# VHH binders against UV-B-induced protein At3g17800, chloroplastic: the designs that were tried, part 8

Target 1, 346 residues: UV-B-induced protein At3g17800, chloroplastic, of Arabidopsis thaliana (Mouse-ear cress) (q9lvj0)
Amino acid sequence: ASSASNDASSGSSPKPIAPLQLQSPAGQFLSQILVSHPHLVPAAVEQQLEQLQTDRDSQGQNKDSASVPGTDIVLYRRIAELKENERRRTLEEILYALVVQKFMEANVSLVPSVSPSSDPSGRVDTWPTKVEKLERLHSPEMYEMIHNHLALILGSRMGDLNSVAQISKLRVGQVYAASVMYGYFLKRVDQRFQLEKTMKILPGGSDESKTSVEQAEGTATYQAAVSSHPEVGAFAGGVSAKGFGSEIKPSRLRSYVMSFDAETLQRYATIRSREAVGIIEKHTEALFGKPEIVITPEGTVDSSKDEQIKISFGGMKRLVLEAVTFGSFLWDVESHVDARYHFVLN

## First folded at step 18 (VHH)

Design x3 (from m6 with E31Q V99I)
Fold by ESMFold2, fold request of step 21:
Structure x3 (fold): chain B 346 residues (1-346), chain A 121 residues (1-121)
Amino acid sequence: as target 1 above (346 residues)
Amino acid sequence: QVQLVESGGGVVQPGRSLRLSCAASGFEFSQYTMGWYRQAPGKQRELVASISYSGGRTNYADSVKGRFTISRDNSKNTMYLQMNSLKPEDTAVYYCATIYRSPYLKDMDHWGQGTQVTVSS
């Protein structure tokens, strides 16, 4: 994985289109289709979902057969559990392939696995620092919330993207995963907001760019959401709280979020499916590694290595925007697939 | 759907051995950091040993270090605790539990029902 050259490495093919390698037969098939025949991916996914549905329906028949008097009831239950686990893995990989396809359709390349730097500066961020494509993928109201999220993470360095930080790779991964979950939440809420805005049933029923109440409420709501993701607050702990407030833009979406009670906010901040949680974890591990972690009897986390990386604030901004976009796409893909192959628990 | 089932507990004399097993189902066992906990009467649960997802790293409470060995077989979705040179102080209900899937996201702890280990003459 190390390189002794400062040359362009495009000739070291095959180059993966995404950091997570798919291991199931369906996942490997879809990854090949994504590269060779991307226009066929929707049909291939529908085929794979039909096969999953048939397999699940057949297992329902086999459970009924196993209730017939016989000596192999324990074996049937073991086989059924194995097949259920294989279906879950296959579904996760179908969902991931669809998220990757959405990035490809947007002409946004996913950041590759973070590896030891071949760059003379020692920085790991070789990915593009220009982020306009990512920024355009979100509604204006959603983007204002994303901007506030970035301000919290980057602090005063929001305007100095060339600055370089040395930071724990583990902490960067934690911020990435939290940002994926935030993007999922924002998309879920934004879809409801955009529908209600189109139907003119929102308070005010108009586009109002500045109110001090909405601005104050949005700041309080964002700080409450940060409390549910402590790693975001810890990352930003070295910056002035006043700096955050002065650069936060007002948003009708922030006011809309403030209209929910705490139970509704908690439910919307929770990922709906185990498969989506698994995707977030596996994608983040593919990017940043999965350290060997144990817990001491005193409750202290003890990891296999303490890796520090150098990353520019522009590189960090690109990672966070990708993470939010990934979460947004994951919400859409989860909903799309659930309509065809029901798997979401509430 | 998530299940952790302990087995192998019993009554033994001091100085003898027991091997506890924890059978896991309903989740991706091979992805989790796992642990054995114990709770003696009138005391809080305490972590006895933990093992990383691959089995490559382990940690032990000082009171059992050198006597107990935690291990796992991811192909069988099973975690083990080999308990040698047992002492009366080891008498407790032993629980297996999930600790973390990943340090990037926290998940809910899952616990077994426990298995009783009693060390007495």
Scores: ipSAE 0.497, ipTM 0.793, lowest interface PAE 1.3, mean pLDDT 79
Fold by OpenDDE, fold request of step 21:
Structure x3 (fold): chain B 346 residues (1-346), chain A 121 residues (1-121)
Amino acid sequence: as target 1 above (346 residues)
Amino acid sequence: QVQLVESGGGVVQPGRSLRLSCAASGFEFSQYTMGWYRQAPGKQRELVASISYSGGRTNYADSVKGRFTISRDNSKNTMYLQMNSLKPEDTAVYYCATIYRSPYLKDMDHWGQGTQVTVSS
């Protein structure tokens, strides 16, 4: 009787497709489809959105039932709030699933959650640093802006991608989140730009004239409007914002953005939905964790207990490009879902 | 809708204690770094204390350090400020606020209506 040693192949739990684990029933369903049949995700999402609509409509009808005794009104309101929160969570997860799907379609693997590395070097960037696929996902004009963004973050280290820096994990996460928001912004601007370009409505389309865009002091306001986090500039050690002005290649899209009035710029710089904000937060937290933060009397985050990580500039570049791409995709999927479910508050 | 309701303010003599409460509703309270602010007459609003989302970290203004204690009960969606050894300089409207939901993104701060604390002889 030959004892067949059942080599229980330690089934390496399939590496998660994305760092954020979806928890809602719809999110779990979509997560399964993402793994098994990613091409069916759009259809599955439509079905889930229809269900959300039905649920929303049913809740609206119950609000008009004036006959609930006063004691039950509080309970009903609480239940309604819970249901609304559940729908919101579901919607967030739907958006996330669609963003993940877009990365999958692009054959780009998302960076896994940043954890302490077993690598003797202590480097956390165990992910591939190849970024060419990410770069190709954007219009040339958008990519120029992304490149400038990278230059701001990486500074003089853009040429030394193998060098390793020790950086606050929190700060890296902040840069990531800011880059997502920037990607969201850029995609919105780029879509308009491309449309206007196609329609030949772009101001100044004919003259290739080298208008020396004078260094208008407005770069600080634009950086402030786009980067709500002043700390993005500090990633490149103490190099004053003055020095980066020279390497910013004039980009068509930059000039276009500079043509925006303040209201338009603010509108474009604002994330439209709470769900999109929630996704950015949750995704970033899934990547970098959720440290306990407190505020100093000066109103800044107390960084005294920040975890320090070692990351290569190539690793950072990959994170930033992923983040910008994530933001870009988030705009697209938000717009797609809004057209179907109408959740964006204009 | 996000609601923050402060309570526990009043008029007290120097050296006495007060406990402020902030009841939170309409949001995931347990996910937010919260804080107490105060605004004295003719002064700018200042941070008094902040507390992390879990309550595991706290920070205080130097002026209240050792006298005030910020705490929270996430099960009750309530934040507290124990104020001991009150001084006339502590006279202010005290505000409860949301500070951060995520450490990575600054959200709009939500504020309560405030509660008056008056320390007088």
Scores: ipSAE 0.815, ipTM 0.926, lowest interface PAE 0.4, mean pLDDT 87
Fold by ESMFold2, fold request of step 21:
Structure x3 (fold): chain B 346 residues (1-346), chain A 121 residues (1-121)
Amino acid sequence: as target 1 above (346 residues)
Amino acid sequence: QVQLVESGGGVVQPGRSLRLSCAASGFEFSQYTMGWYRQAPGKQRELVASISYSGGRTNYADSVKGRFTISRDNSKNTMYLQMNSLKPEDTAVYYCATIYRSPYLKDMDHWGQGTQVTVSS
C-alpha cells in the first residue's frame, strides 16, 4: 500500500486496491492518491469536504435567487435534484476512500471481486487465510462478539477451516453485507461501552460469571433487533441462535448489549446515514456482483437460479472478519466526516 | 422524500383488465427489487408479484400466475402491474413496495398508500 510508484516504471498493477471503482471526479482523484501518495489522502479529503461545503452554501444563495418571479419551478426542482444526487455520490466516495485508507494503514488487503480462480479446485478464495492482523484491530470485548458471530456463521466447521463447500454466491454476499452491518453496530456499542467503562459508570463485576438467568428479555429484544438478517444464522447449515447460545462465551460487551431496551437496540442496529448504506450496497456489489433477485410469496429469496461458488471455511472466515472490520471502520469514518461536514440526519 | 404513488385502480367487471402504475421518487429506483402486494378486507396482506432491479426476473403468487404481469421502466422510475382476466377474488387494495435496495440488503420500509381494485358484477 505504501509502495513507491513512478511514471517511468513499466510496472503493471494487476490488482486494484479495492473492489469498488470510484466514478465521481472527487472519487477518481482520491483513488489515484490512495495508490500513489496515500499519506496525502487526509489532506485531499479535507479539500473535497471543503468544496462540498462551499457548494452547499451556494445552493442556499441560489434558492434565494431562484425565488425571482418568472422562474420555471419545474426546471429549478430538477436542477436541485441533480445537484443533490451529485453531492450524495461524492460524499459516498469520500467515505469509501477513507475506509480503504484505514485498511491500508492496518496493512490489510481488501479481498478482490469474487470469481473462480485458476486453482485446480476452482475455489474462489485465493486470499490469505491467516487473519491475526484483522483480529487485533478490535478491542478484546469487541473481538469476543466477533468470535461469537463467526461461530454462528461457520457452526461446527469453525475448527475445520480447510473444508471446501459449494455455496450460493448470493448467500455469501448476503452474509458479508450482514457482517458489515454487524461490525458497524458492534463498533457503535463498543465505543459507548469503552467510554462508560473509563467513566466508572459500568457495574463492577467480581461475580460476572453467574449473571445470565434474568437476561431472557434482553436476549429476545436483541434477537428481534438483528432478525432482519436471518441469512447469518442459516449460512452453510449454521445452528439456530438458541442452539448456539449454549456455546457462546459470556462477555462483558454481550452483557452490556443485553441490558439495552428495545428502542436503544433498534436505533443502534440501524445505519445512521444513507451514504453509509450506499457504501455497503456498492462495496458488496463490487465483490459479489449484482444478480437478479426476486422473492417468493412466502417472503424468501427465490434461489432457483443462484450462481454457485466453491469456498473454504477458512476463506469464509477471512471474508467475515474483513466484513466486520469494514463496518467498524465505516462507523469511525462516518463519525469523523460528520464532525467536519454535517450529513447524518439523525 | 421517498415516495411511491399507485394509480390505475377502479371498479371493473369480471374478465376485464386493469393496469396499475407505481411512480417512484426520492430514491434510486433502478437499484431496487420491487413488489406488488394486496390486502383484501379481513385478510392478511400478500405478495402478488416481485420484480428484480432490471426487470430480468419476476415471481408471482400462484393465484395470479398467467393472468398478471409485473414490469418496470427504470427510465421513468415506474413499476406496473397488468391484471388480466380479473376475478372477484382479486378485489383488494394494491400496494407497491420496496423489498431489496440491492441483492444483499433488504429495504422493505417504503410503501405506497394503495389503490383500490374492485371486481364485481
Scores: ipSAE 0.751, ipTM 0.906, lowest interface PAE 0.7, mean pLDDT 81
Fold by ESMFold2, look of step 18:
Structure x3 (fold): chain B 346 residues (1-346), chain A 121 residues (1-121)
Amino acid sequence: as target 1 above (346 residues)
Amino acid sequence: QVQLVESGGGVVQPGRSLRLSCAASGFEFSQYTMGWYRQAPGKQRELVASISYSGGRTNYADSVKGRFTISRDNSKNTMYLQMNSLKPEDTAVYYCATIYRSPYLKDMDHWGQGTQVTVSS
């Protein structure tokens, strides 16, 4: 009844540990370990990465066989394509397992696939609304930027979390994916900022406090970054027309981001690996489905067939915080894996 | 790497038909929303038709609705545009392109080289 933070212990059905089901042999193995012995996942991942490196080294040794007479060049290329696809899938699933493991370490449950719910209110948000753990996972400077991101999405509803909206499930998924990419970007920039702060090499344009001119420039930079994700702007306009830009708090990280030129910002906003992009796609599809979409001749998504869902603003806040945290973890996990097994980078 | 190759263009008389093909490689074609675009000389490039990843939804420009049919065969990594009742106004270079790599990630980065369609002018 009066749903406390840990009253989710009810329910006889086992809950999946993550919405995306892993398909590769390595992924299925890691899924078992995630359930039974989650503390062993990093060691199991290291073993899988060693196997991938061994397989890559063996592939290099086999190139000589394709150059000899009697070798079917077409068959050799098709086998190489299949092996590359299998390695890519395995890497994707290793990355995903590591992200899931970081959520388990933080004692934060991933939201399950959205809808259907048997909840009498018709809401899809069956997940806990208590978000303090998620909020504490980020540096203070990064959290300030996350708060501004939430203000853009929720608008004046930041203080009205119990109210409920009907909104396109597709649009929620697009906001989720954009928030994952934003979290990835923020973590990447925040790591550089924290390193430079420790070494006392912060940009000279931000010292004691910011002038009103620099505040205006900071909002312009943030609006430019958000414009790469038009779903966020359209969502804010759909549920809140006013207030989202006026509630932005000043931040030393925002000033640091403002000091970058456009080329640097674009580079930091780009997901480094194909495999990381693949996880964002598959995870978001596992949460929200894979609806059929087309665009109109005017260039907009044809929303005439969008499934509508009912979600509280507290539920939405929890989704967005999870998405940002997922992206932040993905940056860390990708960096760790790349140190052991170099990706093909974008 | 990623390749989109159009074929099937040519010169035809008004009222006749052509079928364009777009062969895709180097990416997971079956996951993408795709489109056909066209550009006549001195005009802006315009969307002719779009098709969802499975082919279950389509959308058309008003100027071609009822005359053109977009389709795809994911087993062959190929998209098609059947163009019936062609008019001189349909004369353009036709391009295939990606639009979305998933419902949640826009990707308009990949275009074919184009194939010329000329209706007796």
Scores: ipSAE 0.695, ipTM 0.887, lowest interface PAE 0.7, mean pLDDT 80

Design x3 (from m6 with E31Q V99I)
Fold by ESMFold2, last read:
Structure x3 (fold): chain B 346 residues (1-346), chain A 121 residues (1-121)
Amino acid sequence: as target 1 above (346 residues)
Amino acid sequence: QVQLVESGGGVVQPGRSLRLSCAASGFEFSQYTMGWYRQAPGKQRELVASISYSGGRTNYADSVKGRFTISRDNSKNTMYLQMNSLKPEDTAVYYCATIYRSPYLKDMDHWGQGTQVTVSS
């Protein structure tokens, strides 16, 4: 893996490279390597995965001994549970380190934890608004879907990126988490689409893709199936929807997604591993905090104590693009690690 | 394997008290917003009370405010509902359930089997 420059001007060490601080021995080790010798991260990860596999093989031997009469079944089960929890935490942190490495290789800095503003305007978005690197990280078809997602969230045509909104920090975090899950979904679908497109490049298949695009155009069904994540749908419509009828551009990937039945869409919208969900939780909490929330008897979040923040539409766009990219990288990293250390069947 | 097990239900006279417990296992209980729900015969299931992950915030249905208290002990992975001044209209099956796995992710997939509370003469 190639090390990339992580600064625009010399003078200080980067700090921190990511909002989530890793706690496990493997995570702390990888965090140090990410800062000092990022080109060594892939080799360090392979060593950590080999150790996890060795530990799992050894635990299989201990399970055999625990089935022998006379052993304490309750004690064995408690020890096994603790070791499984340690394995999951270690694996989560390996996955997170790999996602951070992908951002570093792309020369894209992760947004720091959102904190009270010292900016004269009161805005919290101190991060750069230049998004061209993020936009180029996705296939053209995937980017069209990302653009539609942004249009639904921002509600405007994007021409007013310097204007500022005052919005609940909790709701921004909810949009961020939904956008991570959407990026994961999009990458999963795009990967399948690109494979099928390649197979349809054969002489007999090329016209089917164009026919499917023309036949599958339907804005209302598409918006119901793709733009509103069902797990978080109650909060996703409240952050910055300027218009549900905002411009949604037809695309080959959009038409491909519209061809799925509801069961397939639900399966693809589901995060495959507990570890990946854990990363989304911990990363969003590192960015936006962990407020105490409760619901009312009507089923809505009690918003009486919500912290309000000021954020420009450009800052929000950058945040959402990062979230989608994070989810896309998470899909790739999860798949890469699963091939070496099988864990996705949880 | 996520499990929620309620206990503490029973038959009591009006004006008496009961304390329900919900033992949780198989998930990170201390990270979750949790709730108690109830369903009376012929009625829709309703939220009785909710509690934030640390216990620092609570919310109650108007029908139980001042009589019921929700609490949790994260060291024991247990949630409680103290029900005082019980009325016949409190008669229902009471369920504990997950609501949010984090402030940013809803998770309503896990419910206990329920415990019967009957308030009658």
Scores: ipSAE 0.730, ipTM 0.902, lowest interface PAE 0.7, mean pLDDT 80
Fold by OpenDDE, last read:
Structure x3 (fold): chain B 346 residues (1-346), chain A 121 residues (1-121)
Amino acid sequence: as target 1 above (346 residues)
Amino acid sequence: QVQLVESGGGVVQPGRSLRLSCAASGFEFSQYTMGWYRQAPGKQRELVASISYSGGRTNYADSVKGRFTISRDNSKNTMYLQMNSLKPEDTAVYYCATIYRSPYLKDMDHWGQGTQVTVSS
């Protein structure tokens, strides 16, 4: 009697395509399509947006007809609020699904949720650190800006990608979220820049004359737009912004951004929709968790109980590039969806 | 619309206790780190206490440590500040505020209208 050793093939549960689990009926549907037929996601999204529009229109009609007795007004308002929240959630998940689909089209796997590693080194960055595919997704001008962003985050460690650092998980998440926002900003600027470039209407398109653009105070405003995230400065270990300034390469897109007035810059630096902000938060929370935070009397997050993780600089570079790319795609999909289902509040 | 309504303020003698309440509506209260602030006459607004979204963590200004207790009931969308051993220096308008929905992105702070606390002999 030959004992057939049933090698129970530990069926490795299929790795999730993305860290955020979609929960709405539409989101669950789109999640299934992302796995089985990712090329159908755009068509499925159109159908879901039509349904959202129908639902919104039906709710608008009911507002006008409701000679609702005073006692029922509260209930009606509550129901309306719940429906609006549901639509918002659905819309967030639609945007997320489209961003995920863009990564899939680019053959880039999203970084999974950061968990304690069984690796003896304790490193959490078990994901591939190859970033070439991510780099190629951006215009040359945008990539120069991304490179400068990486230089600000990684500093002198950009050349030593195999070295491991112990860092606050919360801080890494903050850098990730800030990088998403930066990617969103850069994509918006780059689209305008590329358009104006094509139209040959870029300011200063005449002679490469060596005008030593004096280090005008404008570096302070760009640094202020980037430094408006105090968390990015905190990651750089309190190294004076003066020390990182030497490695920032001049870029055409940087000069273009510096030509913006303060209002335009603020507008471009702002996420347009609540849904987009919600996606950034939820995606980042899906990656890094949602720690219990409290504030110090000075108004900063109390970091005394932060979870520490070990991550290579290559792993960090991969996270930052993913984040910037995520933000870039988020701009694109937000614009795409807004054209079909107006939700961006001007 | 986000609404924060403070209550429980008043005039008390030194050494007495007061309990402030903040009723929250129009947002997912249970997802937010919340805080109490105060502003005394001629002074800047200062953080008194903060509480994490679940209530599992709290922090206090040194001036109120051991005397004040921040708490929350997410089922009631209400935050509390128990103030014991009140001192004249605690005289201020107390404000309830949202601080963070996500630990990774700073949100706009929402503020209540405030409630007056006066500690006098």
Scores: ipSAE 0.816, ipTM 0.926, lowest interface PAE 0.4, mean pLDDT 87
Fold by ESMFold2, look of step 19:
Structure x3 (fold): chain B 346 residues (1-346), chain A 121 residues (1-121)
Amino acid sequence: as target 1 above (346 residues)
Amino acid sequence: QVQLVESGGGVVQPGRSLRLSCAASGFEFSQYTMGWYRQAPGKQRELVASISYSGGRTNYADSVKGRFTISRDNSKNTMYLQMNSLKPEDTAVYYCATIYRSPYLKDMDHWGQGTQVTVSS
């Protein structure tokens, strides 16, 4: 017996809540809770983190036993390595589940895996282009920086959102990953900015404008620092810089960021944990696939076999805003979990 | 700990062959785009060949195309460079390196110690 298409809301074929499927027992459990009983996710996560702590503490006892004479040192070392890898995979999936939860709480659906569309236009962006929910999730100061990021990516086409581009799917994925890293960076610096604003210790004073000369120097320093960071600079190569804009609106967070030296900016642009980097990797691969990549002797990606896709500038804007939001949530989730189960090394 | 260890270098006469190996440990080798680089005395380090994570794609510098073959065995976490018809211009220290952790994350922070290849009469 078949049901009518308007009855597709039945539980027989639920839409995935996120593009990345979780594989660990903890991850699969949390995926079920996210769908069925989302109010229980915080308690379920606490339970899983307690289990991880117990497992890590037990591993310390076994490591001491392996150092005793008469123990098979090779076997114990191999077992310890496997258990450590499993704990890292489990932790990654707990962190991912928490990021997904934050999107669900914000009533924002993650875009699905990018695949060929039945749309007559040939565009892959079947997701909604309304972005008001995403825009509301950031402080006003952070959103000003996000707007500048969008201007860098979209160029003169910021106001022409219905037009389409034909672009390498790989390059879209690279822009997405770079935007996740940028969102992580922005949340990190915004968190400090909001604290210092509350304590009235901000450099440059509140509600005062800089001269055009100082603004120009600050802009050049910021862009040089962001571009010089290997991870950010590498991803910028996948996005056209020709639209770099006179349309950039001044912002107080931008001024605050310009007050940092290049070493501090580089430190803040670095993802703190292996687990967070792994999440960015796996989430982006779930969205855009894992194409075979080689590099030319000139240092560029060999693009001779890149898949081309059609995407509207509105669809691209939605992707970038989601990516920045994902990075922002990842910073919060990483910090939250580290306080309960220490894993961040710096 | 991430480690890359090259081996198989040596001194050889022009026209002969060598096979380099790069043993990897401490990371998920099968996920990475990898490369062989070389640095001759007084020269900048240059890419010789790169290989995709599965081995399904390769790319070569023009100076070595047709003579060198890059390959990998993900079950042994090892990358190889077969160097045929060696010329004196191939004399260099050869390094293996990571290039991309994924298609979207560049990772060129890991290099081997290098292995010397010397081609002389």
Scores: ipSAE 0.676, ipTM 0.880, lowest interface PAE 0.8, mean pLDDT 80
Fold by OpenDDE, last read:
Order: C-alpha cells, then sequence, then structure tokens
Structure x3 (fold): chain B 346 residues (1-346), chain A 121 residues (1-121)
C-alpha cells in the first residue's frame, strides 16, 4: 500500500495587488475587475460614479421636503450623515482603484504591507529594488525634483543601496506619506510647467541666466511643501537642513516653484479633497499599520515605543519612489473623477 | 461638522477633584488621538494629556502626572479628564482637541470652546 503523500500544494493565496483592501461593494467589485480585467476598470468606474451621482441627487431632493416632523429630524440627519459617509468611502475606494490601475498599466507592483520578515537578516524589504520603471513615469523636470527629494531622505547613503539600517517603522511611514504628498504637489506643478513650456510662456525661457537663487530659499520652499510633518526632516538623522543644502542640484522645475507667490505655493501644496487625504492615510496605514500614538508635552509624537525595522537603503529608495508616484497618480485620478463627479471643494 | 463640547468645569477648593468631559460629534472619534490642553491667563496653551485612538496609550505633562487621568469611551464618543488633588496652578481654561487621525499625516486640529476650571481658597 504505497502511501500517496498528498503533497497538499499550499495554494499560495495570490499576493494582493495592493496593500489596502477595499471594503465597499463598489470597491470589492473594482478589486475583482483589477485582477481579472484591469482594462475595464475605467468603464466600471464610470458606472460607479453615475450611481454615486444618482444617490447624491436623490438625497438632495429629500432635504427640500420641509415637512419632516421635528422628532424625526435627528434620525433623518443621522441617516443622511451615514449615507454621505458611505458615498465618501466609496469615492475613496474608487480613487484608490484607479491609482492601483495606473501602477498596473505601468507594470509596477506595489510594495506589500510591511511585516516582520522570516529572513535571518531581519530585513523587511522583500520587494524588488528595481526602480527604473518608476523613474520613467515622470517628466525629466519632475524626476530631477524627485532625485533631490531622495537625496534629502537618504543623504550620503544614496550610493550604498545594499546597506541596511534600523529605523522606526513609524518614521518610515511618515516619510512615505510625506513623499505621497510631495508627489501630488509635484504633479500639479509639473502639469502647469509643461503646459507653459509648450506655450512658450515660461518666465525666463530665453535667458539661461544662472540667477543664483540662494540655495536657502529653495530649501525653505521644499520644507514648506513637506512641512506638514516636521519629523520628515528628522529621518535624515537630525542632520540640519543646512548641511544637505550643498547636494541639492538646481533644477528648472525648482526655479519655477520658487517663482510662485506664497498664496499660490500654499494652494499647490494643499491636497484638494478629503477623499485624497483619506486615501493617503489608509494606504499608508495598510503598508505600515496604525500604531497607537500619544503626544509629548513638547507637541511631538512619543516615539519611545516605536517598532524598529531593518530596511536597506535600496528598499527605502523604492518606497519613496513608489510614494511620489502614488501621489502623482492620485492627482491625475482625482482630477479625472472630479470632472465627472464634482467633489473637490474649491 | 466636527464638534467638541467640553463640560464639567467649575470653581473648587485646593485638594478637591473635578471631572471634565468632552463630547465629540461629526467625525470618527474612535480613529483619533485626542488631547486635553489648558491655557492659564497670560500664559501659552499647553498640553495636559493625550490619549491614543483606542485608549491603550496615554501621556501626561509632568505638572499633572499622578494627579490627572485621561480616558475615553469610544462607544459614547466622549473623552474624560479626571483631575484630582487640584492646585491653584491648575486654574485655566481647559480645551479638548483632535490631534491625529493617522500617525503618518497631520490633520487639521479641531478645538472645543473650552471649560473654565478655577482652583481657589
Amino acid sequence: as target 1 above (346 residues)
Amino acid sequence: QVQLVESGGGVVQPGRSLRLSCAASGFEFSQYTMGWYRQAPGKQRELVASISYSGGRTNYADSVKGRFTISRDNSKNTMYLQMNSLKPEDTAVYYCATIYRSPYLKDMDHWGQGTQVTVSS
């Protein structure tokens, strides 16, 4: 009696396409389409947006019915709030699905959720470190800015991608989220820049006058755009922004950004929709988890209980480039969806 | 719309206790790190205590450590500050605030209107 060893093929559950699991009915539907027929995602999204519009319109008509007795007003308001929250969640997941679809079109796999590694080295960066596909997704001018961003984050370690560092998981997540926001900002600026370039209306297009715009002002502008998280500067080991100023290469897009007035800069540095903010938060939490945080009396996050991870500088570079690209795509899909389903509050 | 409503303030003698409450509405309260702040006359606003979204972590200013306890009930969308052994130096307007929804992205802080606490002999 030959004992047929049932090699239970451990059916490796297909690796998720993205770290964030979509939960709404629309999101689940889109997740299935992303796996089976990714080219149909845009059409499916249009259908979902039409449904959202119909739902929104129906709710608006019910508000004008003045005849709700006072006792039911609270209930009606609660129901309306729940419906609005549901629509918002659905819209967030639609945006996420479109961002994921953009990565798929680019043949770039998203980094999976960061988990403790079974690797004897303890490294968490099990993802491929090849970044060339990500780099090619951006304009040359935008890529130059991204390179400078990487230089600020990785510092002198940009040349040593195989070296491993022990870093707070929370800090890595903060850098990731900040990089997403920066990508969002850069895409918005780059689109305007490219348009003005094409129209030959760029200020200073003729004179390559090396206006030595003092390196200090450019760092301040970058800090202003990233300043929503002062701790991003601390990722570079507390190296004062003063020390890294020398390695920032001048870029045409940087000069363009520096030509903005303060109001324009602030507007461009601000994420337009709550849904986009929600996606950044949820995606980052899906990657790095949601640790319980408290604040010190000084107003900083208490990092004394932060989980430490081991990650290579190549792994970090991959994360940052993904994050910037994610932000760039988020701008595009937000604009696309807003044109069809007006949700951006001006 | 995000609303934070503080209550439980008043005038008390030194050594007495007060319990402040902050009722939250218009947002997902259970997802936020929350905090109590205070502002004494002529002084800057200072953090008194903070509590994580689940309530599993807390932190306190040194001046109130061992005397004050921050807590929350997410089922009631309410945060509390138990203040024991009150001192004249604790006299201030106390504010509840949202601090973080996500640890990775700073959100806009929302503040209540505040409640007056006066500790006098």
Scores: ipSAE 0.811, ipTM 0.924, lowest interface PAE 0.4, mean pLDDT 86

